# VHH binders against o67189: the designs that were tried, part 5

Target 1, 350 residues: o67189
Amino acid sequence: METTIFQFQKTFFTKPPKERVFVLHGEEQYLIRTFLSKLKEKYGENYTVLWGDEISEEEFYTALSETSIFGGSKEKAVVIYNFGDFLKKLGRKKKEKERLIKVLRNVKSNYVFIVYDAKLQKQELSSEPLKSVASFGGIVVANRLSKERIKQLVLKKFKEKGINVENDALEYLLQLTGYNLMELKLEVEKLIDYASEKKILTLDEVKRVAFSVSENVNVFEFVDLLLLKDYEKALKVLDSLISFGIHPLQIMKILSSYALKLYTLKRLEEKGEDLNKAMESVGIKNNFLKMKFKSYLKANSKEDLKNLILSLQRIDAFSKLYFQDTVQLLRDFLTSRLEREVVKNTSHGG

## First folded at step 20 (VHH)

Design e5
Fold by OpenDDE, last read:
Structure e5 (fold): chain B 350 residues (1-350), chain A 122 residues (1-122)
Amino acid sequence: as target 1 above (350 residues)
Amino acid sequence: QVQLQESGGGLVQPGGSLRLSCAASGFTFSSYEMSWVRQAPGEGREWVSYITDSGGDTYYAKSVKGRFTIARDNVKNTLYLLMDSLKSDDTAVYYCAREEFDWEFTAYFDHWGQGTQVTVSS
């Protein structure tokens, strides 16, 4: 059986399936997480997690074979993470794979959920043991929602709360979050809290509240300052953001997105394309954002944007590979840019 | 007002084929995932097939996989179910249903058609 996470959850929570083993995978991991949260709530103490990279083969098989000898034992939900690592441990021996498949096929009393952190490829699904699992169990896919679907979801939420959001404001919010469900939910909740006394949410209000830790500190303010090359103020705002607990990776994500879009726009402009059309092609449809991006384009050369992208990539790499302090790297970057700007201004004033 | 209207049901012999249609109105059809659900006499509702809003992905119940094909025309606001190699066990009222989910991503059907009867009998 192959089905979507939405169909699966409807069926699973209303009429338990006959199948006992399910593979959960997909591009939208957040949906899998939400499902698992619900599963955990349902099963409570009977919710068990196995880590494929940590568990021994014997422990693994024991955990799956535990048939409640005692007729009254409550069904358990067994969630398996890092199953690929477990498979690697089993090695390439055909006999071991067969044993695994047999064990999985014989699961009767419990539900087993094998969770992958990415969308599986067709080749992976057609290989053992997943091929066999697909035959006696189910493959559940969490696909990405369309932009329109996400937009509707957000609109519905605001409407339920009696809040009317301006179209430009909504588009701005969606673009800023990159349609990331988790981030979008967080921002929408903040906006709802903000609008508790207001019936209308304007673009200015969204700009003020979105990705803000406080009324006075906003990630987008930081981004504006940086892209407009006010590095001194950007540094101050960065410090404030960090002090309020904003994760530096969130800042990086926004900056990277903006930088890439700007670079693309600059290239298109060089080719003689209409800027408005170009902006729409990169997903900038909101008039306010268009205005901002025009300002950024005026403030930055193609080379500036390229350098910015490279710097951001470097920061990302150092943060992920070497576990360096992302905040410090950002500070260093800003400081370096500030110094360069000061030198340029002194050379021309002079 | 959201409306779903099924058509195309009827009496067919085992091994025969039918094409069901569901006409949608009152909402942006292209923005919603859709499903076919059936209910046999004395049985509960059974999910049959699912299609994404764009029509890019389709899914089927094990019982109908390889025999049924779900499709949609977003220009015509119509959902289709092509049923081949029909069996007696396929006898049911077939419903068109709109897929929805709440803020917590709990999925549910928020609208149903009136259904169309499919009877497979020799």
Scores: ipSAE 0.801, ipTM 0.915, lowest interface PAE 0.6, mean pLDDT 88
Fold by OpenDDE, fold request of step 22:
Structure e5 (fold): chain B 350 residues (1-350), chain A 122 residues (1-122)
Amino acid sequence: as target 1 above (350 residues)
Amino acid sequence: QVQLQESGGGLVQPGGSLRLSCAASGFTFSSYEMSWVRQAPGEGREWVSYITDSGGDTYYAKSVKGRFTIARDNVKNTLYLLMDSLKSDDTAVYYCAREEFDWEFTAYFDHWGQGTQVTVSS
């Protein structure tokens, strides 16, 4: 069977399907995560995660077999990540794939969820073992929601809370979040909290509240500190932001944007381009921002910026693909940089 | 008020074809995903087909795949189900349903039509 994540969710939690193996894929990974969260809640201790890149072939088969043999035990939900890596380990031998398919086909007591971190292509779905899985199991796709659908979702939420959001404010919010569901949800919740007694949210209010914890603590402060290499203070601010409900991915998005712009500016500067003109070319037109960016450029070498970008990309990848703790990854990153700075300072002072 | 009204059901011989329609009103039709759901006598409701808000993607139950086609006209606020090669097992009341999900993305059908009877019999 092939169905959407929403339809699958409805069916799975109300009338369990006969099929036992499901492939979860799609462009909107957040929906898959949300589903898995619900699944975890439902199954509790019987929720098991396997990592295809970490597990051996034998361990993998054992895990699937154990879940099938113990007929007397509570149904388990087995979630498999990085299945592609596992397949690579199995090699290209037809016999190995057949064995895998056989094992998957014989899963009877448990549900197996193979999770892909992207939308699978038709070719992939038509190839073994997924082709076979599609025949005896299900292919579940998490498609992106339309902008209008997302807009309606947000409006509905505000309405439920008795809040009227100006159209321009809503549009700003949507654009600012890039219709990222996770980020959008977080910002909406913040705005709801902000509006506690207010029934109307204006554009100005949204601008002030968006990506902020308070008037004094916001994502931009963090970014500023980080880019100026005050890592100690950045860590503190990060913790504050997180404690107040700012999602780390939101922080990363802004930071990435800044880093990329800075890197571009650095390159242009090296080419002898006028910095003011260059800043405008990357969308920095505000004098205040120009000043800030100048400071950032002074504080960072091209290599520093490159490393920052790479680090952020890694964090993003680990967060999205492997569901790692983004906050911890950011902390680790900052800590690492802090340590390096300390070492540099001690080496030059000694 | 949200309204969904199915039509086009009837008696048809095996191998025959029917076209169901669902007229939608009281909401922005183009903003919602839609589904067909059927209920055979003595059985529970079974999902049949799903279509995205734009109509760009369609999905079908295994039992109807290759035989049924879901479509929508967002200008006319109408959902369609083209049913070909009908079988006796397709006998059911067919419902048009609006797809919805809450803030936590728990999916559900929030509105249903009254249904239209489809009977496949020789």
Scores: ipSAE 0.800, ipTM 0.912, lowest interface PAE 0.6, mean pLDDT 88
Fold by ESMFold2, fold request of step 22:
Structure e5 (fold): chain B 350 residues (1-350), chain A 122 residues (1-122)
Amino acid sequence: as target 1 above (350 residues)
Amino acid sequence: QVQLQESGGGLVQPGGSLRLSCAASGFTFSSYEMSWVRQAPGEGREWVSYITDSGGDTYYAKSVKGRFTIARDNVKNTLYLLMDSLKSDDTAVYYCAREEFDWEFTAYFDHWGQGTQVTVSS
């Protein structure tokens, strides 16, 4: 079957489908997150997460089994992240891909949810094993919501709380957040608390209280791009953040925090610690954030992270000791990294 | 007040075709995703098809994919279901339904039409 996340949600929690294996993908990742939150609420201790980048073939197939540590099993929800990494471990071996498809087809007692962190292209959906999953299971897409629908959602929430929002204040909030659902939910709830006694929100109040960098100027987007070594886009986002008025010390603080956490995680792995528990020890408990940090760890060696930390320390020191422009130091750092990547991609002899 | 009115149902032989229409009023039709849902005699409601607000993406239940086409005219505020190669299993009351969700992103249909009967019989 092929359906939307909202349509799937409406049926799954009331009259579950006969199919047992589902692929979740799409542009509106927050809707997938909310579906999985509802799934976790329903299944409680029977909600199981598998990480395709960490688990072996045999552990994967065993986890899908009906065998229970209690001797009998109640229906479970098995959620698989980083399934692409698991497929990569299988390689191009035709027999292993056929085995995977057989196992997925034969899931009878449990539900299996294969979660992608992006919208899959038609070519990807037409490739095995997803082509087979579309036949015996389902493909569920989380489409981007229209701006008007998001506006109505926000308006209804303010009205529910008895808060009168000026039209220009509402439009500013929507533009500020770029209609991003997660940012809107957080900022609206903060604004509701702010306006709990007065019951009125003006444009000036929203400008003062709502701190959201739009989707195009998000500090976390900058850090993500830098850590994934997309230096060209990182430079563009940096310029946007500065133009929007984001203080460079905030950027440095968040980037340094991430770099230190990643370096710590490398050291904990070296000592034999389980990665998921290590991430929780440094404050990373959200499964989607864990997925992001796993990507950062893949893109950066321990030496990469050490060098990044040293560079950030030098930028901070030069800013304080020599009163040099922090933004320009960051820009120079990124430009240097971009130039090195260009040299690698255009190396002589190939 | 939101109103949805289906039309175009009727009796048809297997292999035949029908076009269902749903006239929408009382809301900004072009801003809402819409679905067709059907209910066969003695059964619960079954989702049939979905279309985005712009009409750019469409989705179909497995039982109707390749035979049914959902479309919309945002100028005339009308939703359509073009039904080809009809089978006896397609016999049902067909409803157009407006897609909605709450602050917690719990999805539901907030408005339904009265439905139009489609009967496929030899």
Scores: ipSAE 0.641, ipTM 0.829, lowest interface PAE 1.2, mean pLDDT 85
Fold by OpenDDE, look of step 21:
Structure e5 (fold): chain B 350 residues (1-350), chain A 122 residues (1-122)
Amino acid sequence: as target 1 above (350 residues)
Amino acid sequence: QVQLQESGGGLVQPGGSLRLSCAASGFTFSSYEMSWVRQAPGEGREWVSYITDSGGDTYYAKSVKGRFTIARDNVKNTLYLLMDSLKSDDTAVYYCAREEFDWEFTAYFDHWGQGTQVTVSS
């Protein structure tokens, strides 16, 4: 079966499907995240997340076979993020794919959600193992909403709160956010809070309030702030991300990836390689990203990047081995960095 | 007021074909995703097919895939369901439903038509 995320939500939460394995993919990842958040809420302690880029084959299969430790026949929800990365690890070995398919096919009591961070191509869906999964499981797609649909959503929200928004103001907000659902949601909520007394939002008011009160809630914004050593703002953005249900491990993954790339670039630069070529070699091809990475390189020494990587590894280890709160660890990290900067500034000013 | 009105149902023999229509009014039809849902006697509602607002993407229940085709005309404000190779199990009241979701992206059908009876019998 192939369905949209919205249709799937309706069915899944009202009438549990017979299928046990589902592939979640699409252009609008925020919808997938939102669904997963609801899933987590529903399953509570029986909700498990695995990261395909980190998990071994053995761990993967074990996780899928694990019966409730508490002897209760309680249904579990197992989410596998970055499944594509996991598949890459398995390689092109036919036997391994067959094993994977067999394991997934034999899932009977639990729900397994295989999540891709992008829209899958037709070729991917027609290839093993996804071809087989589609036969005994479900494919769920999260498509982008139309601009009009998003606009209606926003208008409806304001209306529900008894707030009138000028058309120009609304258009400004939509354009400013680029119709990004997460950003838009954040800004709308801010504006709702702002308008709690006024009940009317003008263009001028939106300009004053939008992106002025709080930082943009985006994982990339967080990473940007962190890498540019604006730790205070990074902390604020982190809190916002968490409030939006962004999984801290996702944040960590992106941050780690960036840090590693930067460290590599720094090394290559030291060897006298052309920075543009070096960036392309680590998969940075977009001019905007190149620009950002250049700024990060300027802001960070090789030692800084090394320390960052080590810190991230530590956070990861503590989260996985000791089950510590990843968010708190990130907060602690940022706070520590902030304190160090303050000390440096005070020592140079005296 | 939002209105959905189904038509095109009837009695058909197994293997036969029907075309259902749903006339929409009272809202911007082109801005909403639409679905067909059916209810057989003594059974719960079953989702049949879904179409995006633009009509660019269509989805089908496993039970009807390959036999049914959902389409829409946004100029005419009409939703269609082409049903081919009909089976006795397809006997149901077929409803047109408007797809909606709230601020938290909880999806639901917010409007239904009155339904049209489809009976597949020899």
Scores: ipSAE 0.661, ipTM 0.838, lowest interface PAE 0.7, mean pLDDT 87

Design e5
Fold by OpenDDE, fold request of step 22:
Structure e5 (fold): chain B 350 residues (1-350), chain A 122 residues (1-122)
Amino acid sequence: as target 1 above (350 residues)
Amino acid sequence: QVQLQESGGGLVQPGGSLRLSCAASGFTFSSYEMSWVRQAPGEGREWVSYITDSGGDTYYAKSVKGRFTIARDNVKNTLYLLMDSLKSDDTAVYYCAREEFDWEFTAYFDHWGQGTQVTVSS
């Protein structure tokens, strides 16, 4: 069975499916998380999480074995993360995979949710053990929502709260968040809180409030400074953002998004495409943002943008793989850029 | 006012084909995901098929996969269900339903048509 996360949710919580093992995957991980949160709420103490990279084979099979020594017949929800890592541990032995498949197939009392943090490819889904799981269980996909659907969702929320948002303001918000559901939700809630006494949200208000912890600290200010190569000020703003509790990964996400868009625009420009059309094609429709992006394009060469993207990827990798301090990595990056800029300016003055 | 109106149901022999239509009005049809749901006599409602707002992705219940095709025309504000190789077990009232979800992403059907009867009988 293949279905969407929404359809699955409706069915699961109203009429439990006969199938017991489900694979959750997709591009929109936030929807999966939301579902799992609801699942946790429903099952409470009977909600169990297994980590495939941490659990031994024996422990894994024990956990899936419905033979509770303790006679309590309560249905459990077992959520498995990092299943791929577990498979790696099992090795390439066909017998081990068969054993796993057998165990999963024999789940009768509990629900098992295998959660992937990305959209699985067709090849992955057609390979064992997922192929077998698809046959006796279900494959659940969380697809990205359309931009229009997201827009409607946001509008509906504001309307429910009695808030009228200007069209330009809404578009700005959507673009800034890159239609990221988690980020968008946070910002919308923030704006609702801000507008508690106001019935109308203007573009200016959204600009001031969105991604700001205080009136004086804005993530977009940081991004703006960085892209305009004011690294000294960017460093100061970064410190402020961190001090106010903004997570560095959020900053990086926004910066990465902008960098990628800029790089794309630069490439399109080189191909002779109209810049305005190009900007719209990458989701930049707001005139203010267009203006900013034009400035960024003027300030950065294609090579600069490429280097920025690579640097951000590196920082992300070091943060995730080596658990390095993301803030420090960002500082180092900015410092290095600052040094390079100083050298360039001294070489041309001479 | 949101309105959904199903049509195209009828009596058909096993192995036959039917085409159901759902006319939508009162909302921006192209902005909503849509589903077909059926209810057989004495049974609960069963989800049949789902289509995204753009029509780019489709999903089917296991019982109808390979036999049914969901489609939509956003210009005509119409949802379709092509049913091939019909079986007696496909006998049901078929409903067109609009997909919705709240701020917490709890999914639900917020509007239903009146349904159209499909009877598969020799």
Scores: ipSAE 0.803, ipTM 0.914, lowest interface PAE 0.6, mean pLDDT 88
Fold by ESMFold2, last read:
Structure e5 (fold): chain B 350 residues (1-350), chain A 122 residues (1-122)
Amino acid sequence: as target 1 above (350 residues)
Amino acid sequence: QVQLQESGGGLVQPGGSLRLSCAASGFTFSSYEMSWVRQAPGEGREWVSYITDSGGDTYYAKSVKGRFTIARDNVKNTLYLLMDSLKSDDTAVYYCAREEFDWEFTAYFDHWGQGTQVTVSS
């Protein structure tokens, strides 16, 4: 079956389907997160997370086949991240892929949710094992909500609280957040608290209040692009952040924090510690953040992270001790990294 | 104030075709995702099809995929369901429903039409 995340939510939590295995994917990742949050609320202790890049084939199949010998709650929700990495372990092993499909087809007492961090293309959905999962299970898509629907959601929330928001204030908020659902939800709730007594929200007030929150959220977008080595887009986002008046030292703080956490995680992996446990030890407990940090670790070697940390230390020192322009130092760093990537892609032999 | 009015139902033989229409008024139709939902005699309501506000993406229940086509005309504020290769188990009252969700992204249908009867009998 193929359906939307909203339609699936309506049926799953009221009249659950006979199918037991579902693939969740799409452009609106926040909608997948909210569905999984509701799923965790429903299943409590019977909500299990598996990381395809961390677990063995044996552990994976054991988790899917688990049956309680003792009474009580029996039905479980098994949520699988990084399924593509698990599939890499099966590589050219045709019998192992056939075994995987057979195990998934025969799930009867649990629900299995295979979560992707992007929208899958038609070609990907037509490839095994997803082709078979589409047949005996379901494909659930979380597509982008239109800008108008997002605007109406926000306007409805302000009206619900009795707050009159000026039209230009609303438009500013939507443009500032880029219609991002997570950012909008957080900023709207903060603005509601701010306007709780006067019940009116002007453009000047939104600019004052939203500026602080947007600073941090927009910085996470920059950090994400940098850590995934999309230096061209990272430069563009940096320019946007500075144009919005975000202080460059806030950018340095967040980037340095992420770089240090990632380096620490590399060290813990070398000591043999479970990555999921290691992430919690550095304060990463949110599954969305865990998924992002795993992608950062995949994109960056230990040497990459060491070099990044050293570069950030130099930028910080030059900014503080020699009053150099922090923004220009960051631009120079990104430009240098982009030039290094171009040389790699165009070089002959070596 | 929101109004949804279905039309185009009727009696049809197996293998036949019908086109259902839903006239929308009292809201900005082009801003809302829409669904068709049906209710067979003595049964609960069953979701049939969904279309995005622009019409760019469509989704279908397994029971109707490949036989039914959902479409919309945002100029005429009209939702359509083209039903081909009709079977006896397609017999139901068909409703046009407006998609909605709350601040917590809990999904529901907030408005329904009166419905139009489709009967498939040999």
Scores: ipSAE 0.662, ipTM 0.847, lowest interface PAE 1.2, mean pLDDT 85

